# Designs tried in a protein design chat: VHH binders against p46559. Part 29

Target 1, 369 residues: p46559
Amino acid sequence: MTAIEKFFTEKSPDSEQVLLKVIELGIDFLGGEWKNVDKSQVNVSRVHGGQSNHMFHVTSSTSATPYLLRIHRQPPSQVFTDTVNLAIFSERGLGPKLYGFFEGGRMEEFLPSKTFDVNDVLVPENSRKIGAIFPLYHSINVPVSKSRRCVHLMREWLNGYESLGGGDYEILPTTVNYSDHPKSVSIKDLNHEIDNFEKWSTEIFEHTLVFSHNDLASTNILELNSTKELVLIDWEFGTYNWRGFDLAMHLSETAIDYRVPFPPGIKMNGDLIDNPPNIQIFCEAYVEADKKLKNRSPSDPTAEVKALIQECQFFWPLTNLFWALSAMKHSLLKFENGVDLDVQARDRLAVYFHLKPRSQKIYEELSKK
Below, E stands for the ipSAE of ESMFold2; O stands for the ipSAE of OpenDDE; V2 stands for 0.75 times the mean of E and O plus 0.25 times the DockQ between their complexes.

## First folded at step 11 (VHH; framework vhh_7xy4_2)

Design t4 (at its last look DockQ between E and O 0.58; V2 from the best seeds 0.00; counts 0 for: pae E 3.6 > 2)
Fold by ESMFold2, look of step 11:
Structure t4 (fold): chain B 369 residues (1-369), chain A 124 residues (1-124)
Amino acid sequence: as target 1 above (369 residues)
Amino acid sequence: QLQLVESGGGLVQPGGSLRLSCAASGFTFSDYYMAWVRQPHGKGLEYIATISDSGDWTYYSDSVKGRFTISRDNAKNTLYLQMNSLKPEDTAMYYCAKGSPHRLPSTGYRFDYKGQGTQVTVSS
């Protein structure tokens, strides 16, 4: 734990030390009215920061610009990626303004908004809005490596798991109702799965590379109070990737509820895993918005939507393997995030193997063309 | 004013059964996940069972799975724990707990409130 993280976790947000620190930060990075703010005029309230950050809404009774203070819990590599990506989107007006960053944290615009939950993303109107904003974000050129893809992080996690002494992984017991998976998997088996999906994806979908969020669960979607426009946040897993993975990640995460406040801290909705009800509306909105953004002539939208649904279905199991590998590694690190990481890993591996045959069939069909 | 009142504890022999109840007030019961936790004498709190706000999803610790059943009646604002095949190691103070919507990574699992508890003693 960094000194700044210790400072903000061990002291009360209303303590004199915290109040003076947030004024200091306001002066340093924002200037202006913060120079005239007294600690009696400042309010610091904790905002839910998810699993990766401690977040505080800093306001005053003056005209000083309020800000969101984000104190990182994540390793330096994820901090770097998230901050760079925020800066890129901030400069394009596609996310909160970045006011400043420092070792272990950053300051950004507070956006008065509603954070979506798993129920919100399944409302048809919301599904249309989410599908329609993806092409805009996918059109942004981000100046980072295009060679890493999701599979590089997956390999990092698997290598980390092995380095921490991990071996063969038992898939049972699970909380999902599947039995069409192996009893256990070796590190060699998992490397083979990653390699095969990379090969399949590169052969069929390389033309679909875009900068992808890779973690668009409901809690990373804000609906602005004033305009009802949606804003995507928390780009710490961002990388160039096949767009179908990004879309499949959003769709597959609709089946997963992290709001469980007690063990296991995670609930998978088996009814949504194979066939989420919003996939048609979501993909229709994506195709329509993408065509409008690119000034394309109308074509057979039914065929294009069906192809995009197939593209999402191809990547669906890979999104579960992605999080299974993360959970396997972080379970050995004894990472505390409120989720039983072995429950998550086992369930996601079961889902991966259950859905993989569909992806293999799609690959075989498309590779014949 | 939030209250959780546990009842139904007592002395029972190994292999016996008990049914615990938790009467909830001061909040909208049907909006929250609920759990049973227990504290054996001289030990920390141990998670037992979780139930979703609607009651359609449950999860059990390995120590009680197959023996205990959590349930709720949202019309009566009441949480239940049916305990069967009781063992001496089930001896503990049992609490019902109201879930928090926030789970801060640095603090792990979090409940907003637990009651005063009801004692369960399993002995010959």
Scores: ipSAE 0.221, ipTM 0.697, lowest interface PAE 3.6, mean pLDDT 86
Fold by OpenDDE, look of step 11:
Structure t4 (fold): chain B 369 residues (1-369), chain A 124 residues (1-124)
Amino acid sequence: as target 1 above (369 residues)
Amino acid sequence: QLQLVESGGGLVQPGGSLRLSCAASGFTFSDYYMAWVRQPHGKGLEYIATISDSGDWTYYSDSVKGRFTISRDNAKNTLYLQMNSLKPEDTAMYYCAKGSPHRLPSTGYRFDYKGQGTQVTVSS
């Protein structure tokens, strides 16, 4: 835990120390009216929504600019990625403005908004809106490595798992009822799965590399109170990947409920996994928005939508493998995030093996063309 | 006023069975996840069973899986825990717990209220 994290987590938001500290930050990064703000005029309230950060809404009874204070919990590499991405988007008017960053935290524009939950993202109109926003982000040229980071991360996590003493992993699903999975997988087996998907994806989808969010869960979507526009947040995993991977990541998350307040802290819906209700409207919206963005002439989108759905379906299991490997490693580290990581890993692996045959079939079909 | 009242605890021999009940009042019972938690003497709180708001989904810790059954009757605002094949290690104070409103848990499992508890003692 960093010094600043300890400071903001051990002290009450209404403590004098916290109030003075947020004034100091206001002065240092925003200046202006913050120079005239007294501690009695300041309010600090904790904001809930992110798993990987401590967030505070800082306001005053003056004209001083309110801001969101984010204290990081993530590893330095993720903090770096998230901050860089936020900075880029900030300059482009995509997302909250970045007011400043410092060791262990940052100051952002506070956006009065509703954070989506798992029910919100299942609303067809919301799914349409989300699908329509993706092309904008996917069109951005971000000056970072163009490598498929998801593959690197999977290998890194698996290596980490092994280094931590992890061995054969027993698959015992808890929240899903799939049975078409192996009883156990070895490190070698998992490496082979990564290799296969890397191969398949490279052969048939390499032309689809785009800057990707790679973690668009419901809680990473804000609906602005004023305009009802959607804003995507939490870009800690923002890197280049296959388009379908990013889209499937979101779609797969719509089937997962993290609102479970007790162990295991997660519930996966097999019905939604097997029959995602909004994949059609989501992909239609994506294709339409992409055409508009690229000034393409209106045309029958049917074939393109079908192809995009197939692309999403292909990557769907890979998104689960991705997070399963993460969960496996972090479980050994006893990482606490309100979710039983072993349960998550087992369930996601079950989903992976359940859906993998479809992906393989898609690969076989597309490779013949 | 929110209230959870546990009952059904007692002394039982190893291999025996007990059925715990939790009467809920002061909130819309059917809107919340519920859990059973227990605390052995001198030890920390342990989550042992979770049930969804509708009762259609349940989860058990490894320590009680296959032996305990959590259920609920939303019409009666009552939570149940059927405990079979009880072991000395099951000796603890048992509490029913109300889930927090549906939001992403950030740092851990949370309940916003628990009852006074009922003592379960398993001894020969």
Scores: ipSAE 0.523, ipTM 0.822, lowest interface PAE 0.8, mean pLDDT 92
ESMFold2 (binder alone), look of step 11: mean pLDDT 82; pTM 0.841

Design t5 (at its last look DockQ between E and O 0.47; V2 from the best seeds 0.00; counts 0 for: pae E 3.9 > 2)
Fold by OpenDDE, look of step 11:
Structure t5 (fold): chain B 369 residues (1-369), chain A 123 residues (1-123)
Amino acid sequence: as target 1 above (369 residues)
Amino acid sequence: QLQLVESGGGLVQPGGSLRLSCAASGFTFSDYYMAWVRQPHGKGLEYIATISDSGDWTYYSDSVKGRFTISRDNAKNTLYLQMNSLKPEDTAMYYCAKGTYVEGRTSYRFDYKGQGTQVTVSS
């Protein structure tokens, strides 16, 4: 735990120390009216909902600019990636403004908004909006490696799992009722799965590499109160990947409910997995928005939409493998995030093996073209 | 006033059975996930069983899986825990817990639990 994390977690938000500290931060990074703010005029309230950070809404009864104070609890590498991405998006008006960053934390624009939940993202109109916003983000040129990173991360997590003493992993689904999976998988088996998807993806979808969010769960979507526009947040996994992977990542998350208040803290909906209700409208919106963004000539989008749906379907199991491997590793580290990571891993692996045959068929079809 | 009242605890021999009940009042029972949690003497709180608002979904910890059954009757505002094949390790104070609505990936939490009922498994 960093010093600043300790400071903000051990002291009450209404403590004099915290009040003075947030004034200091306000002065240092925002200046202006913060110079005239008295501690009696400041209010610090904890913002809940995030597991990766401590967040505080800092306001005053003056004209001083309110801000969101984020104290990191993520690994430094993730903090770096997230902060850089936020900075870039900030300058482009695609997210909250970054007011400042310091060791162990940052100050951001507080955006009055609603954070989406699993029900919100299942609303067809919201799905359309989300689909329509993706091309904008995918069009951003971020000065990082243009190589797809999902494969790297999967291998890293798997290696980590092994290094931590992990062995054969038994697949026992908890929230889904799939049975077309192996009883267990070895590290070798999992590596083989990664290799196959890397091969397939590289051969048929390499031309689709874009800067990707790679973690667009419902809770990473804000709907602004003022304009009802959507803003994507939490770019700690922001890297270049195959377009379909990023889109499938979001779509796959629409089938997962993390609102379970007790263990296991997660519930997957097999019906939604098998028959995602909004994939059509989502892809239609994406194609339309992308054409507009790129000033493409109007044309019948039918074929392109169909192709994009297929692309999303192809990557759907890979997104589950991705997070399964993460969950496997972090489970061994006894990481606490409100979700039983073993349950998550097992269920996601079950989903992976259930959907994998479809992906293979898609590969076979597209590789002949 | 929100209230959860557990009952059904007692002394039982290993291999025996108990059925716990939790009477809920002061809130719309059918709208919330419910759980049974237990606390052995001198130990922390352990989540052992979860049931969805409608009762159509349940989850059990490994420690009780196959032995305990959580159920609910929303018409009666009552939560149940059928405990079979009880072991000395099951000795604890058992609490009924009301789930709270959570957004995002948050820690397990309840906003209310009852006073508990003592379960003692001993020969």
Scores: ipSAE 0.560, ipTM 0.847, lowest interface PAE 0.6, mean pLDDT 93
Fold by ESMFold2, look of step 11:
Structure t5 (fold): chain B 369 residues (1-369), chain A 123 residues (1-123)
Amino acid sequence: as target 1 above (369 residues)
Amino acid sequence: QLQLVESGGGLVQPGGSLRLSCAASGFTFSDYYMAWVRQPHGKGLEYIATISDSGDWTYYSDSVKGRFTISRDNAKNTLYLQMNSLKPEDTAMYYCAKGTYVEGRTSYRFDYKGQGTQVTVSS
């Protein structure tokens, strides 16, 4: 653990040492409005920072600008790219303002907001807004590698699973009612699945490469209290990728409900697994917003929407494989966050194999054009 | 006043059946996931069956799947566990648990369980 992480985790947020430190940070990065703030005027409270960060909301009884303090749990090399991503979005007004960064942490705008749940994303108006905001984020030129895609992280997880002693993985039992999957898969089988999808995606969707969020579940969407505008957060998986994966991740996660307070901590909504009801309106909003951003009129807007739907359907099973591999590795690490990771892995593998034939047919159809 | 009262436990022979009931009061029963958990003597709690607020979705641990059935009657504020083909390893104190609101991925959480009912399976 770094010295700054130890400082903020081993001391109480209301300790004199912490209060003086956050005033110092306020002066250093936000300037003179913090210079006359006394420690008796400061409040520091913990905010849930997930697995990667310790987060503190820093306020005062003065007019000094409040801020969100993020102290990284990761080593500096792991957080540099994430900080660059945030800085780029901040400068474009597409995320919280970045007030500053330092070794081991950063300071950001606190956004009073509502976090979406799985029901919110299915409301037609919300789905339209979400579809419309993706092209804005996809248009950003981020100065990071364009060669690392979702498949590279998937391979890292599978290699990690093997290194931890993992072998053949039993897909049964599942909570979903499919029978069109193998009973078990080997590491070799899973590498073959990743290789095939990478081949297919590169051959027919390479022109769709954009900087992608790659984890846009409902909980990463904020609706601002003041404006009702949407803000996407938690770009921890941000990288260049085929846009269809990014879109399919959002859509496929509408079938996954983590609001289960008992084992298995996850519920697959069988009615939504094949296609979410919002795919049409979501893709229409995407195409419309993308056209507006690029100041162009498509020659056949209906055809573009149909093609985008097909693109999402192609990547849909890959999003399930992505999280299945993560769950397989983290189950061996005995990671626990309220989800039975083997239930998740088994269900997502079953969904992957159930949907893969559709992706194969789409590949075959498009590769012959 | 929130209350969960388990009943229906007892001594049974291997292969026998029991039906446990849990009477709920002091909250809107139909708004919450419910579960049965058990505690074998000298061991920690084991979650064995989960049921959604509407009753349309259930999940069972491997140790009881196919033998136990969780159900609920929201009109009567009552949770049930039908236990068939009982084995000596099913011997435990059985508790009814009320879930809390879960916003996303979080630790398994309940905010209340009853005092339990003992199930003993022996010859």
Scores: ipSAE 0.385, ipTM 0.783, lowest interface PAE 2.6, mean pLDDT 87
ESMFold2 (binder alone), look of step 11: mean pLDDT 83; pTM 0.842
ESMFold2, look of step 13: ipSAE 0.225; ipTM 0.690
ESMFold2 (binder alone), look of step 13: mean pLDDT 84; pTM 0.853
OpenDDE, look of step 13: ipSAE 0.465; ipTM 0.796

Design t6 (at its last look DockQ between E and O 0.53; V2 from the best seeds 0.00; counts 0 for: pae E 5.6 > 2)
Fold by ESMFold2, look of step 11:
Structure t6 (fold): chain B 369 residues (1-369), chain A 123 residues (1-123)
Amino acid sequence: as target 1 above (369 residues)
Amino acid sequence: QLQLVESGGGLVQPGGSLRLSCAASGFTFSDYWMAWVRQPHGKGLEYIATISDSGDWTYYSDSVKGRFTISRDNAKNTLYLQMNSLKPEDTAMYYCAKGTYVEGSTSYRFDYKGQGTQVTVSS
């Protein structure tokens, strides 16, 4: 734990030391508007909604600009990516303004907004809005490596799991009732699954490479109070990837309820796993928005939507494997995030193997042309 | 004022059965997820069974799965735990727990407030 993280976790947000520290940060990064702010005029409140940061909303009774303070919990490499992504989007007027960053944290605009919950992402008009915003972000050229994909992080997690003493993993689903999966998988088996999906994806979807969010759960979507526009936040998993993974990640999250009391802190809805609601309206909105951004006319718009739906279905199981591998590693680290990570790993592996045959069929059909 | 009153514990032989009850008052019972937790002597708290607010979804720890059944009667504001095939390692104080919101959190936790009911499995 960094010194700055210890400072903000060991002291009360209303303590004199914290109040003086946030004034100091305001002066350092926002300037003289904070210089005349007294500690009695400052409010610091903890904000929830992230697994990788301690977050504080810093306000004053003056005209000094309020800010959101993020104190990082994640490794430096993830912090670097998230900060670079925020800076790029901030400069383009997409998402919160970045006010400053420092070792261990950053300061950004607090956006008066509603954070989406699991029910909001099921509303058809919200699915339309979400589908329509993705092409805007996918069109941005981010100056980072295009060779790092979701599979790179999956391999890092699996290697970490092995290094921590992990071995064969028994698939005993808890919140889903599937039985069409292996009883156990080895590290070798899981590497083979990653390699096969990478091969399939590269052969038929390499032309779909875009800068992707890769973690668009409901809690990463803000609806602005004033305009009702949507803003995507928390780009810590942002990297170039096949767009279908990015879209499928959002769609697959509609089947997952994290607002379940711990334990287990997670529940998968079996009815939604095979076919998310609103996939048609979501993909229609994506195709329409992408056409407008690229100033192109569709030759067969119904065929494009059907192809995009198929693309999402292809990547669906990979999104579950992605989080299963993360959960396997972090379970061995005894990571605490309000979710039983073994339940998550077991259920997600069961879902992966349940859905994989559909992806294999799609690969076989598309590789014939 | 919120109250959770556990009952139905006692002394039972290995292989036997018990049915625990938890009478709830002071809140809208049907709006909340409920759980059973236990504390064996000299050990930490173990969450053993969870049930959704409607009763349609249940979760069990590996230690009790297949032997215990959680249920609820929302009309009577009562939570139940049917315990079958009891083992000496099931000996513990048993508490019912209510799901609670933490403002700004994406997850619930369970709080217990009752005195509990003792279950002792001994030959």
Scores: ipSAE 0.077, ipTM 0.599, lowest interface PAE 5.6, mean pLDDT 86
Fold by OpenDDE, look of step 11:
Structure t6 (fold): chain B 369 residues (1-369), chain A 123 residues (1-123)
Amino acid sequence: as target 1 above (369 residues)
Amino acid sequence: QLQLVESGGGLVQPGGSLRLSCAASGFTFSDYWMAWVRQPHGKGLEYIATISDSGDWTYYSDSVKGRFTISRDNAKNTLYLQMNSLKPEDTAMYYCAKGTYVEGSTSYRFDYKGQGTQVTVSS
């Protein structure tokens, strides 16, 4: 725990120390009216949302600019990536403004909004809206490595798992009822799975590389109170990837409920996995928005939508393998994030092996063209 | 006023069975996930069983899986724990816990637990 994290987590938000500290931060990074703010005029309230940060809404009874104070809990590498991405989006008006960053935290524009939950993202109109905003983000040229980072991360996590003493992994699903999976997988087996998907994806979808969010769970979507526009947040995994992977990541997350307040902290819905209700409307919205963004001539989108759905379906299991490997490694590190990581890993692997044959079939079909 | 009142605990021999009940009041019971937690003497709290708001989903810790069954009657505002094949290691104070949802949070949280009921498994 960093000093600043300790400071803000051990002290009450209404404590004099916290009030003075947020004034100091206001003065240092925003200046202006903050120079005239008295502690008696300041209000600090805890904001709940985001899994990896402590957040406080800092306001005053003056004209001083209110701000969101974020104290990081993530590793430095993730903080770096998230902050850089936020800064870029901030300048482009695609997210909250970044007011400043410091060791262990940052100051952002507070956006009055509703954070989506798993039910919100299942609303067809919301799914349409989400599909429609993706092309905007995917069109951004971000000055980072253009390599598809999902494969690198998977290998890194698997190597980490092995280095930590991990061995054969038994697949015992808890929240899903799939049975068409191996009893266990070895490190070699998992490497083989990664290799196969890398090969397939490279051969068929290499032309689809875009800057991707790669973690668009419901809680990373804000609906602005004023305009009802959606804003994507938490870009700690923001890297270039196959378009279909990013889209499938979101769609796959719509079937996962993290609102379980007790162990295991996660519940997957097999029905939603097998029959995602909004994939059509989501992809339609994507295609339409993409055409508009690129000033393409209006045309019948039917074939393109069908192709995009297929693309999403192809990557759907890979998103689960991705997070399964993460969960496997972090479980050994006894990482606590409110989710039983072993349960998550086992369930995601079960989903992976359940859906993998469809992906293989898609590969076989598209590779013949 | 929010209340959770556990009952049904007692002394039982190994291999025996008990059924715990938790009477809930002061909140909309059917809107919340519930759990049973236990605390052995001198040890920390252990989550042992979870049930969804509607009762359609349940989860058990490995320590009680196959032996314990969590259920609920939303019409009666009551949570249950059927405990079969009890072992000495099951000896603990058992609490009914009310889940709380914090938007955007994945942390395990309950905002209230009852006074508890003692379960003692001994020959």
Scores: ipSAE 0.353, ipTM 0.756, lowest interface PAE 1.1, mean pLDDT 92
ESMFold2 (binder alone), look of step 11: mean pLDDT 82; pTM 0.829

